# Designs tried in a protein design chat: VH-VL binders against q9nrl2r1430to1533. Part 246

Target 1, 104 residues: q9nrl2r1430to1533
Amino acid sequence: GGVHELSAFEQLVVELVRHDDSWPFLKLVSKIQVPDYYDIIKKPIALNIIREKVNKCEYKLASEFIDDIELMFSNCFEYNPRNTSEAKAGTRLQAFFHIQAQKL

## First folded at step 13 (VH-VL)

Design x149 (framework fv_nezutatug)
Fold by ESMFold2-Fast, scan of step 13:
Structure x149 (fold): chain C 104 residues (1-104), chain A 122 residues (1-122), chain B 107 residues (1-107)
Amino acid sequence: as target 1 above (104 residues)
Amino acid sequence: QVQLQESGPGLVKPSQTLSLTCTVSGGSIDSGYYWHWIRQHPGKGLEWIGSIYYSGRTDYNPSLKSLVTISADTSKNQFSLKLSSVTAADTAVYYCARGPYTSDWHYHMDVWGQGTTVTVSS
Amino acid sequence: DIQMTQSPSSVSASVGDRVTITCKASQSISSYVAWYQQKPGKAPEPLIYSASYLYSGVPSRFSGSGSGTDFTLTISSLQPEDFATYYCQQANSFPLTFGQGTKLEIK
């Protein structure tokens, strides 16, 4: 019954999740598998958390949404050396995000 | 710990291009930070010139219009400022600085270079 | 551009005094204000980020408060090393802008 229009933030998060380079960003880094991550990264975030905040209407301004996405990329580049598959995926996904964010 | 050091000519002639370099040690320029240029005219306050992020994205102060270019050389762990067509009004102390970017910290600057004095004079 | 206006431009105070410096943004910037201390001939040193968070190593006599457009930096009991110029900075959006500075002078 019925079709609901998705918010601009929800549409952009869905596009990021569907991107081939989203794999390092879908969920929070495992403390068991990567125990030093949380010693280095003080504000962890991932696409599942950002999507939940969108669904709960916690972003009042586009800038707040953009800030959380940029924090996610910043964490990736801080933790992962630039020659890693994680950092390379982050670089490509961030470029895609910057193009899409022009529509916000 | 991370340290920043500015370098460049102390004297520049009017109409020429000012070129400054910031060398980063104790950390990688290829990390999740913004890298900023700020200047301070004699006896005046602070003026933000612009910044560059790891992705290559640059943001410039609109008051400097098309006169400013910031670039990064990750192989040398340096980022640089070029300011074209300088005048006496560009005489200032130039600082480079690092800024973390997070949702609750935003664009603050946590590490600063010591500054380099530039005089524009014939 | 967001304009940052500091008050006062200068203040004369004695060791042990409580000093308050204010900063007003021309539009709402949430809590995205940083404060810096600068001594003559030296680079600015960060004191506070996100209006109220102290940088590591900053003495607890420094505190920040405010949200929206009105922000304050307070030094609860002034020490000799605190005589300096203080700057606020809006950290919300580009271009980044600073207040004009407040010079804290010995009485």
Scores: ipSAE 0.005, ipTM 0.562, lowest interface PAE 13.6, mean pLDDT 85

Design x15 (framework fv_nezutatug)
Fold by ESMFold2-Fast, scan of step 13:
Structure x15 (fold): chain C 104 residues (1-104), chain A 121 residues (1-121), chain B 107 residues (1-107)
Amino acid sequence: as target 1 above (104 residues)
Amino acid sequence: QVQLQESGPGLVKPSQTLSLTCTVSGGSIDSGYSWHWIRQHPGKGLEWIGSIYYSGRTDYNPSLKSLVTISADTSKNQFSLKLSSVTAADTAVYYCARGPYTSDHYYMDVWGQGTTVTVSS
Amino acid sequence: DIQMTQSPSSVSASVGDRVTITCKASQGIRNDVAWYQQKPGKAPEPLIYAASYLQSGVPSRFSGSGSGTDFTLTISSLQPEDFATYYCLQHNSYPLTFGQGTKLEIK
């Protein structure tokens, strides 16, 4: 990754954060509020962590950035039953991400 | 971009074990995606065989009567299919594929080119 | 297992035509349907997922609709490269199951 790619990643993360359906993804799931989450999800991630990785220049390839975003959605769908507001938000946000990722 | 490539023997004898490997480039199998095997018999449609996830979770098509094993080798960035006790009915083109998770389960968005397997004596 | 039934099994059409292919699930699967295009000798390529979301890079003439048990793939204006076999897939429950395919042929 170059500076050009980092700017693209930051722009996309900002768009995701601002989306109405980002609320389940803004921060890591609370172990206090959802104690079984970390028994099921072995690679937790959230938009605040991804944004921090972008800011620290940790993504060398666009594929690495995309993989982290897809992991975030995969975790949501693995943990949350499909009829939940979390899973519905995740489905819509993932579709939005796929359209925006064309710019990468 | 992510690419998948199947490899394995083109000919297998009846009663033997078919072993196929999928090599992944441009992405890691130790990720939020699932990794799938699908086959297509001559003149027929597509049949899902099974999948593996980074956690080691596997899901298999029950119609294969526990004849299937899917495994992953993260050090080589490969995942593999073993189908035991093959017969002529297992003659097919075999595909490996990557699946993003959406709504409830994985669908497949990136596919290998396929490898032809013939089961004959 | 959830059975996916496509209709028609084949359809003949001309460039510029509007083509509709349907897929029916044996039980309710919400909107968990994907559509694939397969050309002879090639791997399937995804067109649609979750019934109506267009895959990145797929032309806008392709659209999907439906929920529950009845799903439709529409090509609004056929192009020469669209002659292929089309498959639906339910991704609602394991095992994943495909429809039998619809062959789109030149009229």
Scores: ipSAE 0.005, ipTM 0.628, lowest interface PAE 10.6, mean pLDDT 87

Design x150 (framework fv_nezutatug)
Fold by ESMFold2-Fast, scan of step 13:
Structure x150 (fold): chain C 104 residues (1-104), chain A 122 residues (1-122), chain B 107 residues (1-107)
Amino acid sequence: as target 1 above (104 residues)
Amino acid sequence: QVQLQESGPGLVKPSQTLSLTCTVSGGSIDSGYYWHWIRQHPGKGLEWIGSIYYSGRTDYNPSLKSLVTISADTSKNQFSLKLSSVTAADTAVYYCARGPYTSDWHYYFDYWGQGTTVTVSS
Amino acid sequence: DIQMTQSPSSVSASVGDRVTITCKASQSISSYVAWYQQKPGKAPEPLIYSASYLYSGVPSRFSGSGSGTDFTLTISSLQPEDFATYYCQQANSFPLTFGQGTKLEIK
């Protein structure tokens, strides 16, 4: 609870940002570069938004934080075909997240 | 903790529509998770019926031939199954379940409801 | 549809035994298989996902292996609470399909 949980969320999001496979997730997808993205993905999210929510103390429960991270991965797999570099990076980063999230 | 609870009539007459609701607590249906219906006939294995995703996307088992409809009501944190034109073959225990989306096709069911028994008879 | 065939359909074993259950897919599914344990009157509970990853809280005596079409669930030293029915599930394509189950019974 409280400060301890927020410290854990901050530590985890920093570890995700530093991971080699974080590149598709650091910022929101560009509408200019990927014009159909927002026609398909109705709840866009990225690590910079999640980190901002952690810093503003917007997550009251670990489940809310986990839900946002899982939404980010779900969006990746919904939009990107399985054999893309984005989907492959997402698969590896999600596996890393699942191991780290066991501590939450 | 996340909990799922099935509800609906335990007895349905042949040719009628079976309607079941899954109430979710401890987590939001309006999320990156898939929400599933699975059934189990007495003495048989498990059969996946279908799923719904926050975008409104639904996927159904083709063996049910458009007899199935899954819908979500995010304001009530519920999702529901309608199975039309039921027969005795639809007698089963019905489960709702949550699946995290690991990739386009990588699901495991991490939380299940306790199951509700549905008997189709006159 | 991908068919999942489990072997054996039932096995009788004693506490302390090593038990192996096999699941064969009708076509290659990479590592997209999960295993579940179901006790009488209860919902299934997850054991393993992506062929070899142990679900949180599952004892280390459970392990999974395999890729492509052939998959195995192993219980290295059977405990009394392990007597149950076990199911494999493929997650490679829709519709999601399960094996027919393997009933693990006390000898």
Scores: ipSAE 0.016, ipTM 0.707, lowest interface PAE 7.6, mean pLDDT 87

Design x151 (framework fv_nezutatug)
Fold by ESMFold2-Fast, scan of step 13:
Structure x151 (fold): chain C 104 residues (1-104), chain A 122 residues (1-122), chain B 107 residues (1-107)
Amino acid sequence: as target 1 above (104 residues)
Amino acid sequence: QVQLQESGPGLVKPSQTLSLTCTVSGGSIDSGYYWHWIRQHPGKGLEWIGSIYYSGRTDYNPSLKSLVTISADTSKNQFSLKLSSVTAADTAVYYCARGPYTSDWHYYMDVWGQGTTVTVSS
Amino acid sequence: DIQMTQSPSSVSASVGDRVTITCKASQSISSYVAWYQQKPGKAPEPLIYSASYLYSGVPSRFSGSGSGTDFTLTISSLQPEDFATYYCQQYNSFPYTFGQGTKLEIK
């Protein structure tokens, strides 16, 4: 992680957060509201956690940042059936991410 | 792109019920968004009327008390506002809007309908 | 209810000017503030959400700042298309409330 790399990660996270389809991904899923989520998903993650890791310079390689974003989408598709609003939002946001990530 | 369009009568008589419908295209109301009704009185600012979450949960502005009902019809991709016992004070431009999630139960408004003018007059 | 108070109620400015609009909440609302631009006869359009996040497609001359009770919208180097009415909105608590609006007029 140099200054240039950190700036690129922060810019991409901001673009993801601002995207219309970011709503399922902004914060960790509530255990109170969705009690079975953490029984199924063993490595929970969300955009606020990823942004915190960027700010703390925890990503040393672009691949580590990409892996965390992809984990977030993988969790979405594992928990949520294909026809849910969460899965549909995840599909669109992941496509947007893949286009933006080509610049990393 | 997602578009919202309001429809309903432009003129309503005092004491009657105002019924407005918001038709959503390019996206589904059976999604993790809040769906809002907002109004703007002539020459004044914006007033939030209420909202419905895709789960069917509704939240209403207490200043409108028991006069407001918001409902959704997922088969038609529409959500609707009913405001009972209208008076001249209910004359306004009525907007519907989509609210994306920003954090735990916090939603702003990102896509708005063009607005429909409602006049309450005999 | 959380009251949102904007200042000024109107401002006259010239193209190229830096314009600042403020919004004060009657109680702490963290960062749950959005800013909207409304042109005559049109619906409001989002500019900023979560106090400082620029909405997609909005020019970089717009910026937001603040947390708690005091929030600011800044337009650096005002453009002709920026003459409009601007509203802040809190979405921390129901009922959602808007500021009274600030009308930005050509000088």
Scores: ipSAE 0.000, ipTM 0.550, lowest interface PAE 17.4, mean pLDDT 86

Design x152 (framework fv_nezutatug)
Fold by ESMFold2-Fast, scan of step 13:
Structure x152 (fold): chain C 104 residues (1-104), chain A 122 residues (1-122), chain B 107 residues (1-107)
Amino acid sequence: as target 1 above (104 residues)
Amino acid sequence: QVQLQESGPGLVKPSQTLSLTCTVSGGSIDSGYYWHWIRQHPGKGLEWIGSIYYSGRTDYNPSLKSLVTISADTSKNQFSLKLSSVTAADTAVYYCARGPYTSDWHYYMDVWGQGTTVTVSS
Amino acid sequence: DIQMTQSPSSVSASVGDRVTITCKASQSISSYVAWYQQKPGKAPEPLIYSASFLQSGVPSRFSGSGSGTDFTLTISSLQPEDFATYYCQQANSFPLTFGQGTKLEIK
């Protein structure tokens, strides 16, 4: 077998996870705490799911990885009003992502 | 309501590939659910084969190794199981199932197909 | 892999009885356990998820409890339609695994 090497995707996901504004995105939203979330958001995703896909080499193209991250932010802005702490965290984390993604 | 229906050959010869399809109605497979394959050997309990998430991510039972492939066709609202190099030990009733996923309950199966019987025999 | 062991393998009971089935995980799975009912020739049907949450449409005589490694399914007043095989499933992580089943039979 080969040696496992951290990919650029893994490095970026780790940086997103460690960011102060990652808290709304670490795991899927609780249906118990937010009962209507899954009635509104049809394609839920979170950083733990994206990281698992990276670790299993399931992204064939950089665009597929970027699409999953953008879906995560799109879900945040669709569900959460603009003035919420979730939407504000999402805005800052998305800006951070766009800067880092320029190197992909 | 959401319904799942398995289809495929009832008889498969040893060393061939078993191909089963699950047709979903009343809901889209391109939504935030896991879609599972489970089998049950005659007179025995349940064995999870593998799953696919709407994103295309797959997970397989390690005991089946590289013999299993699960795929989804969103245009047909179907997901499928291919099990290669079958033997008599693969004789079972095969079920497809839907699983909601959240951090509250992880992986359980809330809707099941009726099952399809597969016999592996020469 | 997480192994799920059910006890007992079979139970004989009468209508109106209180029945308890137990399930033990080989390692801690928090509350990530589901329970299913299966009648001969039919697909399994969900009863309980996340150890204690009742699936919509399931009668309130069914309840689940437990956390960590030890879980129980209870039927408070057994009805004729409850005679079936019951399975626990660890829902915590892949690969998903089931208990060997408990057959509930008429006494």
Scores: ipSAE 0.011, ipTM 0.653, lowest interface PAE 9.3, mean pLDDT 88

Design x153 (framework fv_nezutatug)
Fold by ESMFold2-Fast, scan of step 13:
Structure x153 (fold): chain C 104 residues (1-104), chain A 122 residues (1-122), chain B 107 residues (1-107)
Amino acid sequence: as target 1 above (104 residues)
Amino acid sequence: QVQLQESGPGLVKPSQTLSLTCTVSGYSIDSGYYWHWIRQHPGKGLEWIGSIYYSGRTDYNPSLKSLVTISADTSKNQFSLKLSSVTAADTAVYYCARGPYTSDWHYYMDVWGQGTTVTVSS
Amino acid sequence: DIQMTQSPSSVSASVGDRVTITCKASQSISSYVAWYQQKPGKAPEPLIYSASYLYSGVPSRFSGSGSGTDFTLTISSLQPEDFATYYCQQANSFPLTFGQGTKLEIK
């Protein structure tokens, strides 16, 4: 990627972090509090990790950035039953992301 | 905005256990990343001692494995190194560092402490 | 263990010179090498990750290249602040290993 793409990724991650429904996604799930999470989820990821990858210019294409965000949501829906507060927050944040990602 | 700061005794006697602590600010150590200990002998290069993953898993340099223990105290946002049975050869500057945990990013170290000097002498 | 060997061990250069430092891994590490700059009395500062990508804030005169076992760090036009020791690090597997360092000194 280009300089404009990296700036756009950073801005989008900041908007996601500031969203009311970001709380399940800000950092990795605690293994101490949720020990079975890492037995079920093989590719864990969170917004803090995605932001670090943006800052290190790791995303060459917008599709790579979008794939990591979608992986984050996919993990949420795989681990959390549909009726949980985590899954509901994920559904709303994912919808917000899809609207914002149209700018990429 | 993430900062790491080493602390511990500047002088340790031979055969004793060296204990060092790294205090992390601006990021919670239980949120992710590998947290590393590296040392540098006077006038020489860098040697990786070991790391602790945010989950508590530790990895140690095989040359030091029987002598080294790394642990984390998430309530204080600190991680620590214990090196047992020290000798004059363990005299070095000791650094703590943060590294990405994702397989796509591998084991790079992007934030380092300033280092703390340890002398092993009687 | 993967051994990292740097060459040269030291180099004397003048401001404005092009300087090249090489690093060889004892086995293939794909592109998983990092480069660090260390000034006397200071902690190492990261310069490059994944062989060729600059960390934010690193001047464009620094560049990296290579894959597999052979890697190169180049400074296109040496500045006074660039006199330091440079280290490569393999980021592929534990134990993590560093090259022995290349000391860049004023001619």
Scores: ipSAE 0.000, ipTM 0.551, lowest interface PAE 16.1, mean pLDDT 85

Design x154 (framework fv_nezutatug)
Fold by ESMFold2-Fast, scan of step 13:
Formats: structure tokens, C-alpha cells, sequence
Structure x154 (fold): chain C 104 residues (1-104), chain A 122 residues (1-122), chain B 107 residues (1-107)
């Protein structure tokens, strides 16, 4: 059954949200504040969207959940130069995710 | 929905090269994951043949290493197995499978193809 | 290479029975074992990863346990659709290796 996987997805999203380095990822980037973001990033995603998908049971496989989290990090590194606070936060949070995701 | 489908000839002559292709739908193979080949001899268990990581790195079962080549064609979203110098012992059902997303994780296979039967006979 | 040995090689059981299948690794693999179910003429279906976590859609009557070298798959109340061959797989290192399989058949 999916009971253990659904619980694990929710727990992992909560851990990511609570992590000190989650701030660039909590909500979608503002089009008003960063107008070129959506010209560069064609598949925007954020932790609030991923959490909603978990709650609606939209992930059948762990791989689908992992793909959305990795898309979020990929978008961060594509848009933000490596020396930015956003990219540095993304690097640390992604490493944390990789360790925790081995439970899935 | 991610799906894998094996294709290739059902009959191969001894000493020839067996060539099989796995077509992946619903996911781009150049984005992540290990992509595996596994076989099953008639009435027996599962044997891992080898894998290709999305980066192009290959790993082969040492028992088959000199005979096996795995490659990827990202433009067609396919990965392929070549097994050289086949004998009757290579008669099996051949499966392709996926997992894990990254080399930092453990090698669980979450999606499998339906399998294709290969008979090696004159 | 890490060798995986299953026991028993076959088991006969009735609907409603509790069935236990064991798997032993030749060296420690922590919790890095998966279990698969294979029905005749079909591809293996993943049941369990990391010794105890069920894949999405797998009925709760399936459970896994173990760590190190000794692992167990349990079906708490056997259903007609559960008659199949079961395989363990070590997920720790290359080459990947499977147990020889346990055939679960009707008594």
C-alpha cells in the first residue's frame, strides 16, 4: 500500500519547509518582483504546490514526488547564479533532501 | 505515468549478437535515473545484466561484462542492450527497469517493462 | 558479490493463512533490500523497498522487516491473488543480486 509512502512524502515536505534554507522555495516566485523569471523558467514549482499534491494523493510513485522536488532545485540553479544566497540555500537543502529521500 | 517497453527479435542464432531496445514514455531518460536490463531464464530466477546512469556511465554484471554493452539514445528516449556471442544459455525473458533517481540512493527498481522473450536456436 | 538466499523455495498455503518468506544476505546490507511479486507470464511488481516500506498501491497485508543480513516478508492473511513467486533483491551495491525466489502455491 501507499500508506507508508504518503506518510513519508508528507513528513519529508514538512522537514523541507522547516529547514533554514527553505526560504527561496516556500512559494512561487513573484512575477511583479522578478518579471524575467517566467521567461526563463517554463515549469515553475514550489513547496506549497508539492505539499498540496501530496495532500491530494497525486503522487502514485515516489519517483513522481522526487521529480517535482528535483525540478524545484533545477529551476533554482538555472535562474540563480552560483554565488547567490538562493543558489547556496538550494545547494544545502538539496543535499539534505538527498539524504532524507533514501527513506522513500 | 512512466512506462517501459522492450522490443527486439524473438529468435537469435548461436554466435550472433542479441540486440534489444527499451522505449521509455512519460519521462526523459537524460534527466535522471539508472536504467537497467534484467533477464529471467525459463523456470528460474532474476539476473541483473547491467545498467546505464543518465550521465552515460555503465555498470555490468561481472559474469557478463566482456559480452555486454548498454547504450542510450536520448533523442529517441531509448536505451539498448547488446549481448555478443550468444548461446542457448542466453534464452530468457529480458526486462528493462528504472531506479534510483541518483547515485546517492539505493538500487530499488520502481518501474518495469512487460518483458520480451528471446530464444537462441539454430 | 552479495549472495541472497531465500527460504523456503516453495510453500503451499490456503487463503487466510499467514505466510512468511525469509531472505539472507551473505554480508550486511543494512536495510537495503527490496521485495518483488511475480505472477505467471507477468513482469515483477515492486512490493517493498528499504526492508519495510510499502510501494504505493500495495495492500497492507504485506509487511517487511529485518536489517543487516536477515530479512522477512510476511503476508498476514493470504488472498487468492497473492499466489505468485516472490523475490528479494539487495539494493546496496553492484552487481545487483536477487534471491532464487519463493513459489507460493495453493495447498
Amino acid sequence: as target 1 above (104 residues)
Amino acid sequence: QVQLQESGPGLVKPSQTLSLTCTVSGYSIDRGYYWHWIRQHPGKGLEWIGSIYYSGRTDYNPSLKSLVTISADTSKNQFSLKLSSVTAADTAVYYCARGPYTSDWHYYMDVWGQGTTVTVSS
Amino acid sequence: DIQMTQSPSSVSASVGDRVTITCKASQSISSYVAWYQQKPGKAPEPLIYSASYLYSGVPSRFSGSGSGTDFTLTISSLQPEDFATYYCQQANSFPLTFGQGTKLEIK
Scores: ipSAE 0.000, ipTM 0.597, lowest interface PAE 13.5, mean pLDDT 87

Design x155 (framework fv_nezutatug)
Fold by ESMFold2-Fast, scan of step 13:
Structure x155 (fold): chain C 104 residues (1-104), chain A 122 residues (1-122), chain B 107 residues (1-107)
Amino acid sequence: as target 1 above (104 residues)
Amino acid sequence: QVQLQESGPGLVKPSQTLSLTCTVSGGRIDSGYYWHWIRQHPGKGLEWIGSIYYSGRTDYNPSLKSLVTISADTSKNQFSLKLSSVTAADTAVYYCARGPYTSDWHYYMDVWGQGTTVTVSS
Amino acid sequence: DIQMTQSPSSVSASVGDRVTITCKASQSISSYVAWYQQKPGKAPEPLIYSASYLYSGVPSRFSGSGSGTDFTLTISSLQPEDFATYYCQQANSFPLTFGQGTKLEIK
């Protein structure tokens, strides 16, 4: 990624982390707290992992960055029933992401 | 840009297993999408066969559930359809498609393959 | 299964005409309908998702509306390249189901 691309990804991740609905997404789901999560979710990811990848310049294309963010939301909706606080937070945060991602 | 391409035999004999593969390029098969198989009988509309989610979870049309298997090979970036015990009624154009898994829990198909024609005859 | 009924089965119209295609679900699907365009010998191409949102690159002459059980696709000013069959799809629940198609013939 170029300097402008790196700044754009970093800015977007920071905005997602600071959003009120980021709480289900900040770190990987704990096997101790949610034992069946990794039986269902085969590609776990979280904002801390995505931020690390941005900082290490591991995203070569905007599409790769967007794919990782969408994977994170897809995991949320796969695991959590629609009426849960997690799924509702994910719905609002994904809508916010889609608006911000138009700037990429 | 993401592209999907179907491949498989154009002619299958009755009672055999139809095996089709969808090769995905420009995107990852394990990137949080549903991956669908749809078919279209000659002169007819579209029929959803089934889907696989990136996690490996499959959903099948109940009319076909005992006959259909969908699987994914992430190392080859491909997903495949097997339809067992085919008859002339399985003659159709077969499409693969990608569906975004959206925050509203709904199943749209935003990228389609070009389709592959399958004829079931002796 | 949710049945999707399209009308009309075919329509002939002139360039510049407004064309409306309707789709009726056998039970409420909220706004969760998509519309596809299929040209002869080609794969379906997405036009609209969630009843009214256009996919990227779809001309603004296409619009969708409706909720619950009744949905419409409108082409405000028909162009020659709009010759195609149009399909609605309910995106609410499995099994996914499509309407029977509407063939649009440009005179």
Scores: ipSAE 0.000, ipTM 0.574, lowest interface PAE 14.0, mean pLDDT 85

Design x156 (framework fv_nezutatug)
Fold by ESMFold2-Fast, scan of step 13:
Structure x156 (fold): chain C 104 residues (1-104), chain A 122 residues (1-122), chain B 107 residues (1-107)
Amino acid sequence: as target 1 above (104 residues)
Amino acid sequence: QVQLQESGPGLVKPSQTLSLTCTVSGGSIDKGYYWHWIRQHPGKGLEWIGSIYYSGRTDYNPSLKSLVTISADTSKNQFSLKLSSVTAADTAVYYCARGPYTSDWHYYMDVWGQGTTVTVSS
Amino acid sequence: DIQMTQSPSSVSASVGDRVTITCKASQSISSYVAWYQQKPGKAPEPLIYSASYLYSGVPSRFSGSGSGTDFTLTISSLQPEDFATYYCQQANSFPLTFGQGTKLEIK
């Protein structure tokens, strides 16, 4: 069950948060610092939002959780040019996520 | 999630130009992805035709050389393939696909269209 | 151009079997290989990138390994939905090239 699945999601989110490459993903992008972000990115998300959704039992299926994590990476790659520190961090963290998601 | 959909004529006459369009939904074509065209001849494997990067840079399979043009229309969120002087050998299923936006410049294809069948015949 | 050669071209197997497909590049491509599954009448579906990383939603019975020129896709316990054609692709340089495909058939 549901209890086991929620524990697995929380565990994976904690591992992502603790990863060296999580820094671009910890909180939503600042509209003040990046004024055009929300004009380009229509479904913003970050690890703090995903963790809140896990804690509130909003994910009914593992696929919903995985979709939100993938959306976070997709947003990163859509907004940030490929040679930026953000895109490089996203590439490494996404690879780590794909390995860890096997446990779900 | 991002989805890709091919469209174009099912039948093209020899010596004409084949024109296909890929419509992208759920994501923007003018951001740092490669956008690819791949084809598959009946009963055979996959052949990469070419790609366009969001900057407008194009790369083509040398075997198809001057016959291929790939372009993007950011206002419609579409990219397109033109293949000139077609012959029966160009009969295939044509797919569009997105390359992942990666900092290492390697060309994996994470999203594919469903494919559109093109027959070259009189 | 980098040539990708798959072996075998076809394999017959039963549900529950361990199946191994290999892919050889004509020159070193580091780990820059992807694997795709294609069922009749459908588009290829991505399985693996960078030799060993599974795409989201791909079952854990699929695994990839290799580096340089020699790469392997393994299905640890074959399921009925796994009967399909499998393709490797080098992702290292243009032109992008695919293996010729391995058709996995019911024995």
Scores: ipSAE 0.000, ipTM 0.537, lowest interface PAE 19.2, mean pLDDT 85

Design x157 (framework fv_nezutatug)
Fold by ESMFold2-Fast, scan of step 13:
Structure x157 (fold): chain C 104 residues (1-104), chain A 122 residues (1-122), chain B 107 residues (1-107)
Amino acid sequence: as target 1 above (104 residues)
Amino acid sequence: QVQLQESGPGLVKPSQTLSLTCTVSGGSIDSGYYWHWIRQHPGKGLEWIGSIYHSGRTDYNPSLKSLVTISADTSKNQFSLKLSSVTAADTAVYYCARGPYTSDWHYYMDVWGQGTTVTVSS
Amino acid sequence: DIQMTQSPSSVSASVGDRVTITCKASQSISSYVAWYQQKPGKAPEPLIYSASYLYSGVPSRFSGSGSGTDFTLTISSLQPEDFATYYCQQANSFPLTFGQGTKLEIK
């Protein structure tokens, strides 16, 4: 859980943010724009929150970081039907994440 | 993949307003990224003009004075630059670019348009 | 405004050479520097962010280092496709500013 892992988490979050399919995940879903989201999703999370946690050294284990990223994808697939642009983006970004996470 | 494409007139007369549009494909401008305008005078380096953020916040290079306006049209997935009272010194290649979202407010540019040449001449 | 100064303004090199370009900020910007490559007639391509992190797809022969005010871009073994102009950019605060560019020319 040291300096090398913090650098790896930061690099991976930045790569996720820059990925073409990151757009559904950059910030929390707006309750005003999507009012039923928070009735369905009980643990909302987004890449901006995960990056803040990385920068504040709140992840003590790689597994905690991976769990938050996986929660983000799980929320996407729970809320969005499979044929939506959000779900398709999530599927591609999750595959990219799984390849990169093997290096953690 | 996300792509940016500039469009606008190649020739503008002195004292008129230059209007350029950046069309974004493969991603939404309403996505938490910063969206930038940069220009490059012939034979010179890069000059940042300004940016717009999802919140509607705009930031402009103070060296360009009060002549710049940047706006976004989410329904068309476009953002635009207006530069008022142009002179021959505004002749340049104009680029639009995307900056990745950062909660820490640091401003890197990861995707750029091809650039559009603007000549200011009578 | 934060001024970014690059050196050299131009360098002539041969394929296989190690090339180093430097960039100096007029005040401390921590590690908030990006590097870009620009070929004639084309848009700048991002190489490096936060002084030392390579963008995805950038060849490993490119590396960046530095913190505070002094930054370097190194190409460890120059390839024909690397002949271009290179720009540093401070990403710390508005207005965003670029170095004046370093033109890398074939010997």
Scores: ipSAE 0.000, ipTM 0.556, lowest interface PAE 15.2, mean pLDDT 85

